Miniprotein binders against q96jn8r1131to1294. Designs and how they scored, part 26

Target 1, 164 residues: q96jn8r1131to1294
Amino acid sequence: TLEFLENHGKNILLSNGNRTATRVASYNQGIVVINQPLVPQLLVQVRIDFLNRQWTSSLVLGVITCAPERLNFPASACALKRAAWLLRGRGVFHNGLKICEKFGPNLDTCPEGTILGLRLDSSGGLHLHVNGVDQGVAVPDVPQPCHALVDLYGQCEQVTIVNP

## First folded at step 3 (miniprotein)

Design uC8
Fold by ESMFold2-Fast, scan of step 3:
Structure uC8 (fold): chain B 164 residues (1-164), chain A 103 residues (1-103)
Amino acid sequence: as target 1 above (164 residues)
Amino acid sequence: SLKDEIQKLLDRMEEIAKEIREAAERGDIDKVKELYKEFLEVAKELEKLLEELGDPDLVEYIRMVIEYIEEAIEYAEKGDLEALKDLAELARWIIRLILDELK
């Protein structure tokens, strides 16, 4: 059973057995991390529950290769100084640098009810899944161990982990 | 001192980000474009000073700011004022992280 870690951004409240994350203030300080490493073949999925269209940008998904239990989270995942691979809007970012201009759908426009998934393939490629559809390899050769991260940024104020 | 010069540029970047927000709120796309170009110039000057200071974390932060400014310049050509406001706020947040580490 997958859960969000108790270590999270300061604006997050966890509920539903630590499977729902709600950002209760502002637009930032909303990083959450899954409670176990993203190992090959594991599909981690979250559903967008609530969007506040006061804000323009929306959630960020990705992986980090540092230990999340002791991590001091920055206000935004985009400010991570350590090894991080992030999907934001249509871009793919590594430690703040854009490494791909257009990948998959624009995450800033995904509606409530969208299910977003992260999976490593057998070669260490990071895949994004959208409503069950594999978008392909966003990042090749992700170092292990790595951990799935969701940043409830901007519009996205609530997500819930969904299991098969 | 080097730190005084760095502080002066950080303060200038805070002011530019505020001016971007104000120009965007009134729909002045030409002023937003002008301000983002100035923002980029100041950020690149700050990058050089942070490299001299020798803190690799601070260098990484300013490079992230430069990336957001470069994205904003592309969004400005497309006329997306809301995205431009968001990118200025992201840049401001990282500037605040730099300010906090310097204390």
Scores: ipSAE 0.000, ipTM 0.190, lowest interface PAE 11.9, mean pLDDT 82

Design uC9
Fold by ESMFold2-Fast, scan of step 3:
Structure uC9 (fold): chain B 164 residues (1-164), chain A 103 residues (1-103)
Amino acid sequence: as target 1 above (164 residues)
Amino acid sequence: SLKDEIQKLLDRMEEIAKEIREAAERGDIDKVKELYKEFLEVAKELEKLLEELGDPELVELIRWVIEAIELAIELAEEGDLEALKYLAEWARYIIRDILEELK
């Protein structure tokens, strides 16, 4: 029973039993977090429901290591600095800096209907799954506990949690 | 007037954001870095004027622009032109939001 936390970015509206997140204004303030920690082997998946092509970039997803229940969310996930490991475009980012380039497909070009997944392996490596296909280890040795995060940034105005 | 000064700075920021996108599209990282530093100076000046205006929502909006510019300056050292373009886009749309709120 995965759900988005009630604590989220100020432009977010939750619906469908807190399984659908919609960004109702602008291009930012769209951070949502899954309601339980990302433990090894748990696959958390979201489907891209709606893209507004007025914007140039799209959603960001990743993990945070701070407690999300009372966090005052910044305008974008990139502002979370040392607490976040993020996938944006084809890059992997931590502390606002690009750690890895050319990882997986370009997230800015994924169409509506794309299913994106995050999973920790038994060694603590963070994996990205795209339409059921494991893209490999984006980040090794993620600190635990950690929580899956989606930033409905730019083009991506709606996502829904889907089960495997 | 104060509103006229604010309008002039917003117009200048819009122009800088456009120049950043153009420089990034041609791969001119040194020009992008220079423009982002100028962008930060103008944004900080605008923050002072918006504080003087006394609208806390507008102050919050310009602070988000400053956050985006500061992130862009960090990322510019890595030469990530795509990220630099996206952050300039963020700034442009917040500037438009501020312009609309000024009515």
Scores: ipSAE 0.000, ipTM 0.144, lowest interface PAE 14.6, mean pLDDT 82

Design uD1
Fold by OpenDDE base, second read of step 4:
Structure uD1 (fold): chain B 164 residues (1-164), chain A 103 residues (1-103)
Amino acid sequence: as target 1 above (164 residues)
Amino acid sequence: SLKDEIEKLLLRMWEIAFEIEEAAERGDIDKVKELYKEFLEVAKELEKLLEELGDPELVEKIRKVIEAIEKAIELAEKGDLEALDELALKAYEIILEILDELK
């Protein structure tokens, strides 16, 4: 069963069998990691449940290749400087450096109810799915094993893991 | 005593390992390289003391750590931070095992 790990950002409250993450304070400290590593053909999806418009920016979605159980989470995903491939806004980042300027939809403007998915293909390409539609390869070669990461940042205050 | 000195070195190794993880998380590859060199030095010193203690099982455990450290140094030289976690974790586990067995 897919669920968020107990090791998470300090402003996160888990519920619904650890399938729902809620950021209960401020705009940051909201990183969560999904327990099972991504494997080819597995589609992992989260739904944006609640947006708070008093903040700017929104969730960051990506993968990490370090051990998630002992990770000391920074205040935001953008501060991850190792073993991290992240989708933020329309950009793709690796270890804090932008490697792609424009990819897929702008995550900062996705409305509530949007379902975002990550999937590895057989060649190690990381795909983004939006409402069930494959947006293409965001990262062409991701080391395995890796874990899906969600940063409930800015406007994004709640997400839930959903089945495909 | 010899046992006290061994414990001190183990604790120092534990601290270094922790600092390595922090430096790696910051992407500070130069600091990681520096810390692993120190880590290796302390581990080799510990190996000598464990040999003096006459515990072959513990000597073998620290040798595994030394091998892991040496590999980590190679990876660090290449700037491959993503591949360091497994080695670091193994080192942590072995250090804890040695500490537990000494007490």
Scores: ipSAE 0.000, ipTM 0.188, lowest interface PAE 12.7, mean pLDDT 89
Fold by ESMFold2-Fast, scan of step 3:
Structure uD1 (fold): chain B 164 residues (1-164), chain A 103 residues (1-103)
Amino acid sequence: as target 1 above (164 residues)
Amino acid sequence: SLKDEIEKLLLRMWEIAFEIEEAAERGDIDKVKELYKEFLEVAKELEKLLEELGDPELVEKIRKVIEAIEKAIELAEKGDLEALDELALKAYEIILEILDELK
């Protein structure tokens, strides 16, 4: 079964068998990683449970290609210097550099109850799914192994892993 | 020691960078402007100490930060919050690089 890894950002509290992540303070230090590699055709999904409108931006999700078990996570996922491909707002980012201006919906405006999914196709293309709808290839040729990452940034204070 | 003074100012800049990102995240442009003024003053003080230390690479890094801060003050006046948020993250990265060099 899919769970969030015990190594996570300092403001995270895991519950519900490590399937729910809650950010208990501030707007940052909210990175969580899925406990097993994102292998082709595995769909990992999280539901947005709680949004705090005190903040402006919202969750970031994507993949990292380094081993997550001993990573020293930065305050936000966009500060990851190597081996990270991230979806934030409408942009696609590789190691802090914006590589695509508009992809999929604006993640900063997704409401509570939205289900966001990541899936790797057989060619290494990373797909975003929104409420069951495949948005297409956000990132081609992701190196493997890679791990799904969610940054409970800004508005997004709680997510739960949901089964397809 | 000189390195202890430099480290103290770098940690203060790191704290201010997080405060700027937090204020920008909630759309508090007045707070962002105040914090950038403080950030600039600390960065200029740090530049003097890094010049005294005599490492030209570190001096170049802090000068890039100072230039970015000066540009950010102008952007804050115009309310360009996306550009400010990206700049805060960039400053955070450079500050951590300088801290790592001092270990």
Scores: ipSAE 0.190, ipTM 0.529, lowest interface PAE 3.9, mean pLDDT 84

Design uD2
Fold by ESMFold2-Fast, scan of step 3:
Structure uD2 (fold): chain B 164 residues (1-164), chain A 103 residues (1-103)
Amino acid sequence: as target 1 above (164 residues)
Amino acid sequence: SLKDEIEKLLLRMLEIAYEIEEAAERGDIDKVKELYKEFLEVAKELEKLLEELGDPELVEKIRKVIEAIEKAIELAEKGDLEALDELALKAWEIILEILDELK
């Protein structure tokens, strides 16, 4: 079964069998990682449960290609200096550099109840799904193994893993 | 080239921003203040090079970064450390926008 790893940002509390992640303090230190590698055709989905509109930016989704079980997470996913591909706002980022200006909807404006998904296609292309709709290839040729990452940043204080 | 020098300083600013985040996490307030002052010096050097490049939009963007840094230093000296992270995020996002416009 899909769960969030026990290795996570220090402001995270896991519940619901490690399927719900809640950020209990501040706006950062909210990185969580799925317990299984993102293999081709596996669709990993999370639902936005709670948004605190005190903050401006919201959740970040993506993949990392380093082993997450012992990783010392930075305060935010955008500070990752390791191999990371991230979707933030409308942008696609690789190791802190923006590689695409506009991809999919603006993640900073997705409301509570939105279901966001990550999937690799058979060619290693990383896809974003929004409420069941495939947004297309955000990143081609993602190295494997890779691991799905969610950063409960800013507004996004709670997400839950949901099955397809 | 001038663009290479500008890119080098932008990448240095991203490094300093990360160091600020790390120092803040461990509660090292003196280091946070030191790093913000270095951040300001690099930003001012970058402003000079962007003025030589001749793109007024990029000059305006770095000036907003400088304003955010100056406000962060002011808040840190007054003990309002809770506001520092929002200002750092704003500066980070503008730096990335400048890097993108350089292509």
Scores: ipSAE 0.005, ipTM 0.196, lowest interface PAE 10.8, mean pLDDT 81

Design uD3
Fold by ESMFold2-Fast, scan of step 3:
Structure uD3 (fold): chain B 164 residues (1-164), chain A 103 residues (1-103)
Amino acid sequence: as target 1 above (164 residues)
Amino acid sequence: SLKDEIYKLLERMLEIALEIWEAAERGDIDKVKELYKEFLEVAKELEKLLEELGDPELVEKIRKVIEAIEKAIELAEKGDLEALYELADKAFEIIEEIFEELK
């Protein structure tokens, strides 16, 4: 059963059997990680439950290749110095550097109810899924093992794990 | 270019804001004070460059950041870490808005 790890950002409260993550303060310190490695063909999905329009940016999705169980998370996923591939807005980022200008829909404008998914293909390509639709390969040849990460940044204050 | 100089200062401000948050979480008041003074100096340099650019809306945005920093320094002297978080968050949000408007 997929759950969020008990190791998470300081502003996160887990509920619903660790399947719902709520950011209870500020705009940051909202990183959560799925409890199992993202193995090829496993589709991990989260639903956006609540958006606070006070903020301009929204959630970040991606993968990390370091062990997450005891990791000291930075305030924002974008501050991870290595071992991270992130989707933010329309960009794809590796260790703070933008490696793709425009991929998929703008994550800063996805409404409540949007279901976002991450999947590795058999060649190690990282795919983004939006409301069940595969957007294609965002990042080729992701090192393994890797773990799915969600940063409840800015507008996005709550997400829930959803099964396919 | 002028825009490259502006981006460099905005990047530095975001970096300092993150360091301030981290130091405040640890209760390291001396470090928070040091970082806010640095933050203020960078913000004032950025104000001059934005005036040079000639966009009055961007100038007004950075002036709000400067006001927030000055208030944060005042509150840090009083040891009010909860109030500091609110002001730091507001400054960070305005800095992100400036970044987006320059794209």
Scores: ipSAE 0.000, ipTM 0.167, lowest interface PAE 12.1, mean pLDDT 80

Design uD4
Fold by ESMFold2-Fast, scan of step 3:
Structure uD4 (fold): chain B 164 residues (1-164), chain A 103 residues (1-103)
Amino acid sequence: as target 1 above (164 residues)
Amino acid sequence: SLKDEIYKLLFRMLEIALEILEAAERGDIDKVKELYKEFLEVAKELEKLLEELGDPELVEKIRKVIEAIEKAIELAEKGDLEALYELAIKAFEIIEEIFEELK
């Protein structure tokens, strides 16, 4: 059973059996991590439940290769300078460096109800899925173990884990 | 209202900070320099409004943001994109504190 870890950003409130994350304040401190490693073939999906359009940017998702259970999360996932591969807007970032200008849809414009998924293929390639559609390999050769991360940043104030 | 004007400038500062992070990640030092100068102008306008509001705690917070921006402008000439990124994150955190105080 997939759940968000109890270790999360300080503005997060977990509900629905730790399957729903709500950011209850501000625009940041909204990092959540899935409770088990992202192993090949596991598809982890979250649905965007609520967008607050007073903010400009929206959620970030990706993977980290450090152990998340006792990690002190920064205010934003983009401040993770080690062991992080992130998808933000249309870009792909590794440890703060943009490694791809345009991958998949613009995450800042995905509406409420969008289902976003992360999956590793058998070669260690990280895939983004949008409403069930595989966008391809965003990041090749992700080290294992790695953990799926969602940053409820800016507009995105609530997400829920959904089954494949 | 005064508070509506303050929120408008806070949101503009957030937008500029996000643009700085994107430009820094891309390695575009000229754009980072340009954006930090705009960031400073908006922060100084916000400082005036917070002084008018009369909350000394909020005035101290925006002055810390201004100090971080001024440091970033100086460091931008050296091309240290990592330091510029970290200063933008620091500014984000203080802006959050200003929002929490205002509610």
Scores: ipSAE 0.000, ipTM 0.196, lowest interface PAE 12.7, mean pLDDT 83

Design uD5
Fold by ESMFold2-Fast, scan of step 3:
Structure uD5 (fold): chain B 164 residues (1-164), chain A 103 residues (1-103)
Amino acid sequence: as target 1 above (164 residues)
Amino acid sequence: SLKDEILKLLIRMVEIAREILEAAERGDIDKVKELYKEFLEVAKELEKLLEELGDPELVEKIRKVIEAIEKAIELAEKGDLEALEELARKALEIIFEILEELK
């Protein structure tokens, strides 16, 4: 079953069989990675459990194509300079460079209870799902293998992996 | 323009933060103290410009940077270089968030 990897940002505490990630300090150092590669037909979903409104930005979702098991995570996912495709706010970022200004809903405004999903289509296109609704292709032809990443940044202090 | 002045100060803050981290790596506490005081002056000037710009989220972000810098100045008297490095990294992260919002 899907779990968060034991290798994660230093402010993360895993619970609930490594299916819940809580950021216990600050606003950063909250990167978690799913334990299985994101393969076509696999929908990885997380639910936003807790938002702290002292911060203005919120969680980041995406994929990395490097091996995550022993990666030394930066303070934020957007600081990854290699092998990273990320959705933050309404933007799509590749290795820290914004490649799309306006995609899907604003991730900084999603309320508690929102379920966010990542899926690869058969052509390797990365899709974002919001509460079960496919937002379309955010990134075409993602290299494989790749791994789903969640950055519990800013407002988002807790997420839980959700099965269908 | 106002936006150009804001960007200049943000870039200067990134430069100061890098200098703080390099001075801390050398164990140069006197230089770290000097740089944090300069960091505070630049951050306060940036706060005024962001208030003029009228974006309350950006004003809140720079105020959090200022709070981190003021805490660092107090801690610098105790010589805790690791804490000073961590606060500089925290400030830098928020500065990058402000830079992204201004694209």
Scores: ipSAE 0.000, ipTM 0.141, lowest interface PAE 15.6, mean pLDDT 84

Design uD6
Fold by ESMFold2-Fast, scan of step 3:
Structure uD6 (fold): chain B 164 residues (1-164), chain A 103 residues (1-103)
Amino acid sequence: as target 1 above (164 residues)
Amino acid sequence: SLKDEILKLLIRMFEIAREILEAAERGDIDKVKELYKEFLEVAKELEKLLEELGDPELVEKIRKVIEAIEKAIELAEKGDLEALEELALKALEIIWEILEELK
C-alpha cells in the first residue's frame, strides 16, 4: 500500500490513512515522500485536491536518491543539496540547476482534479504522467534506489495518492 | 539632526522589509521585485548618512545590507521566493543591529 511517510515538512498534516497530505500553513514546508522506493514500472500517482490561488507557483514533484525516513527537509524541495531531480513549472531541475527549459505542461497551471504520476522505465528513465498521458522521459538514468517526492508548494495545499 | 534622519530611514527600511515579507507570503514576485528596488534606494541613502556620521562599524553593516539587497534583486529575476524571503530576514537582522548601536 502506497502511503506518505510520517517524516515530512512541518506544515503537512497527513490523513486518509496517510494517503492525503494537506499543507496547513504558509506556502512552504510542504514536502512529502512516498513510503517505498520507486522501482521500475511502478506508477505513483497523486491528485491535486485543493489550490489556493493567492499564490503564484504550485506543486513540485520528482525523486530523491537519499534515504527519506530521517531526512531533515528544507523549506522547499528546490533547496535540496542531495541528489534530487525535480519538475517545477515547465522546468526539470537536478540539485537546484535547471537542466531542461520546457518539459510537459506547466505544473503551475494544472487545475484541481489533475492526476500527476511518476514512473521509472526499464532503463531508469523518469517519466511524468499527466491525467494518464505519458509526457516522456524527463530525466535519463536516475540512480537507484530513489523515492518519489511531492512538494506542496504555493498554490497546492492538498494532494491524495490515487491508484493507477 | 543627522541622527534623526538616520533613524527615519531605518524605520522606512523596516516598513519596506515587512512589505517584502507580506508580498512573498502571497507569492507576488512582481511586487517583491518592486519593493527590493525601493529597499536598495533607501539603503544607499542611509549609507551616505552613516558615512557622514563617521562610524566605520555602522558603514560596514549597511554595506552588508546593500549586498544582500543586490543579491535579492539578482535572485528575483530567477523567481526564487524562498531565497528572497531569507535575504529580507537577514537584512532585517542587520538593520536591527544598526538601530541598537545607535541607542
Scores: ipSAE 0.000, ipTM 0.166, lowest interface PAE 13.0, mean pLDDT 83

Design uD7
Fold by ESMFold2-Fast, scan of step 3:
Structure uD7 (fold): chain B 164 residues (1-164), chain A 103 residues (1-103)
Amino acid sequence: as target 1 above (164 residues)
Amino acid sequence: SLKDEIWKLLLRMWEIAEEIEEAAERGDIDKVKELYKEFLEVAKELEKLLEELGDPELVEKIRKVIEAIEKAIELAEKGDLEALDELAEKAYEIILEILYELK
């Protein structure tokens, strides 16, 4: 089964059999990674459980191509300078650099209950799914193996892995 | 060397940008204003060194950052954190572009 990895940001507590991640402090140090590589056809989904509108920005998600088990996570995912492709707000970022200005919905405005999914197609294209709707290819030809990453940044204080 | 001095200032700007983001997220406007003024001073030092290096594209990029910082200081004084956040993101991205080009 899909679970969040035990190596995570320092403000994270895992519960519900490591399927729920809660950020218990501040607005950062909230990176979690799925315990299995994102292989073609695997749809990894998380539900936004709790938003704290004290903060401005919200959840970031994407993939990393480095081994996550021993990775020393930075305070926020967008500070990753290597091997990271991330979706934040409406932007697509590669190693901290914005490579697309507008893709999909604005992640900073998704309400509680939104289900966000990541899927790799047979050509290595990374897809974002929002409430079951495929937004298209955010990043073509992602190197493998890669791992799904969620950064409970800002407003987003809790997510839960959900099955299709 | 000149490139080593440039690299040091770019890393310092990136560190300040992260501190600004953290202060802004908690709504600490006074700290945001203080950090942006420091950011501006470092950016102006970097502009001088990039002019000495003689790369017109890098000079243009740092000048855009300086303009964004000056606008950010104005927005912080008004307490417009949403507009400030967008502007800060763009400045951060340009700094990362310069840093990436120089590695």
Scores: ipSAE 0.000, ipTM 0.155, lowest interface PAE 13.2, mean pLDDT 81

Design uD8
Fold by ESMFold2-Fast, scan of step 3:
Structure uD8 (fold): chain B 164 residues (1-164), chain A 103 residues (1-103)
Amino acid sequence: as target 1 above (164 residues)
Amino acid sequence: SLKDEIYKLLERMYEIAMEIWEAAERGDIDKVKELYKEFLEVAKELEKLLEELGDPELVEKIRKVIEAIEKAIELAEKGDLEALYELADKALEIIEEIFEELK
């Protein structure tokens, strides 16, 4: 069963059998990681449950290639300068460097109820899915093993893992 | 163009903030201090361009970033790295707000 790991950002509370993550304070310290590696054909999906419009930016998602059970999470996923490929706003970032200006929808404007998915294809390409629609390859040749990461940053205060 | 210059400075500030977090995680306070000085210079240049653009809300937002940077420099000298992370992250939030308002 897919779950969020018990190792998570300081402001996260897990519920619903570790399938729902809630950020209970501030705008940061909201990183969660899926409990098993993102292997080819596995579609990991989360639904945006609650947005707090006190903040401007929103959810970041992507993959990390380091072991998440031992990781001391930084305040924001964007502070990960090693082993991280992230989607934020419309940008694609590798280790803090923006590698694509405009990919998929703007994640800062996705409404409550949006389902965001991550999947590796057989060539190691990382795909973003939005409400069941494949947006294409955001990152080619992701090293394996890798782990799906969600940062409940800014507006996004709650997400729930949903099955395909 | 003015807008292109503003975008380049915002991107540069974002890059520097990421480098600050990496240096802070290593406990490299001298590097953090050096990077924050560069960060402050870029932020002040951005303030000037936003004043030229004529949007008072954006000017106020960048002034809050400048204030956060100045506080972060003070804390870096005292070795408070956890507070530095929080202030850098807050600065990034405001930078993102400016970036979005320019769309």
Scores: ipSAE 0.000, ipTM 0.183, lowest interface PAE 11.1, mean pLDDT 81

Design uD9
Fold by ESMFold2-Fast, scan of step 3:
Order: sequence, then C-alpha cells, then structure tokens
Structure uD9 (fold): chain B 164 residues (1-164), chain A 103 residues (1-103)
Amino acid sequence: as target 1 above (164 residues)
Amino acid sequence: SLKDEIEKLLYRMWEIAFEILEAAERGDIDKVKELYKEFLEVAKELEKLLEELGDPELVEKIRKVIEAIEKAIELAEKGDLEALWELALKAYEIIMEILDELK
C-alpha cells in the first residue's frame, strides 16, 4: 500500500497509517515522499484536506530521482536544485529553473477537497491529474526510478493519500 | 514569546526570498522591486526584536541582511538580476544562521 515515507520535513506529522501528512508549524519544512517508486501506470493521488489562508503560496508536487530515504530535505521543495521536477502555482520547474510558464490549474488556488494525482505514461511522461481529469504531460522523459513528492507549503497544511 | 515572534518573521523572510527568486527568473523587475521593499520592512522589524533579545552578534547579522536588501533595491532599478539573485542567497544564508542560533 501507498504511504508517506518516515523521512520527511521536520514540521510534518504522519497519521492514519502514514497516509495523512499534517504540517504542524510555520509555512515550510513540509516535504513528504511516497514510499515506493512512481512506476508507469501507477496513479498516486492526494487530497487537499486543510488550507490556512494566512499564507500566500500553496502546495507543490512533483518527482525526485534521488533516493529519498536518507535525503536531508530543504525548507522548501523549490530549493531542490538537483534531480527534481516540480509543479508550483502554474509553473513547471526542473532543478530550480522554470521550464513551463503555464500548465494545468493554478495550484495556489485549488480548494480543500481537490484530488491531485501524478502518473507516468509508458514513454516516461509525467502527468498531472486534477479531480480525475488528466491535464496532459507536464514533464517528458522523467528518469527512473523516481518518487512522487508533495510539499505542504504555505496554505496547504494537510493532505491524505487517496486510492483511485 | 519574543523568540517565537522572531522565528515567525524569519520564516516570512524565507517566503519572500523564494518569491523574489521566481520573479527574477521571469525577468519581472517590477515584482522584484515590490518584494524587496516588503523584505526590507520585515527585516527592519526583525532588527528591533533582535535588539530587544540583547544579542549583539544577531543584531549585526540582521544589519548585514538589511544592507544587502538596500543594495538589492538599488540594483533592481538598474535591472541587474544576477546581482539581485546573489544578494538574496547571501541574505538567506544569514537568516539560516540566525535561526540555528535561536534553536
């Protein structure tokens, strides 16, 4: 079964069999990673459970290709300069560089209850799913193995892994 | 507590620093200028709290951040995005040092 890894940002508390992640302090130090590699056709989904609107930005999601079990996470996913492809706001980022300006919905405005999914297609293309709807290929040719990452940044203080 | 208030402002400065980086990557000079002015206001408020805390080394560190921000505001008028980015990184590292000393 899909779970969040016990290696995570320092402000995270895991519950519900490591399927719910809550950020319990501040607005950062909220990175979590799924416990198994994102293999082709596996759809990993999280639901936004709680938003705190005192903060400006919201969650980031994507993939990393480095081993996550012993990774020392930075305060924010956007500080990952190696082996990361991230969706933040409307942008797609690779190792700190914006590679696409407008893709999918604005993640800073997704409401509570939104279900966000990540999936690799058979060609290694990373897809974003929003409430079951495939948004298309955000990143082509993601190297494998890779791992799904969620950064409970800013407004987003709780997410839960949801089965398809 | 005073320490908790200081930490809250430091984390807010981290958020502004990342917004500056994104705006700079877009070449959005007007947004960078706006964010650096906000950055300066937060840094000056933090300076007052660090003076109340009574640690002269931490006060000197935040003063270096303020100097970097003031230089960044000047450079933003000239459109030097690379220099702005380097100054934001220096400010970020000093903020991290202040946070570590407060832990």
Scores: ipSAE 0.006, ipTM 0.206, lowest interface PAE 10.1, mean pLDDT 82

Design vA1
Fold by ESMFold2-Fast, scan of step 3:
Structure vA1 (fold): chain B 164 residues (1-164), chain A 83 residues (1-83)
Amino acid sequence: as target 1 above (164 residues)
Amino acid sequence: SKEDLAKLLIDWYKFALEYVEKGASEEEIRLLLEYVVLIAEDLGDEHLIEEAKAALEAFERGDLDLLRKYIEKALEHAEKLLE
């Protein structure tokens, strides 16, 4: 069963059997990580449940290749300067460096109810799925093991893990 | 949008100055200045990022006069982005 890890950003409250993450304060400190490694062909999906439009930027998702169980989370996933591949807005970032200007839809504009998915293909390519539609390879050759990460940043105050 | 982020940056800087003048706790002021750094990073303006980090650094060193100076400079810079 997929769940969010008990180790998470300090503004996160987990509920619904650790399948729902709510950011209860501010706009940051909202990082959550899936409890199982993202193995090839495993599709992990989250639904955007609640957006607070007082903020401009929204959720970030991606993978980290460090062990998440004891990670001291920074205020924002974008502050991770090692072992991180992140999708933010329209950009793809590796360890804080933008490696692609425009990939998939703008994550800052996805409405409530959007289902976002991450999957590794057999060649280690990281795919983004939006409402069941594969957007293609965002990052080739992701090192393994890796772990799916969601940063409930800015507008995005709640997500829930959903099954395909 | 960049305009929305610039307005947010201005609001958070004003909030930080207010807390400094009220004599709020060091933890509260540090938290506000860390938020300013994150907003500046989201905005992506190199000079605003440098100014935000310099303001936080000045605060960590206990130099409140330098902190105010960096905030005033950053506010002037952010206001020009709104033009």
Scores: ipSAE 0.000, ipTM 0.166, lowest interface PAE 13.5, mean pLDDT 82

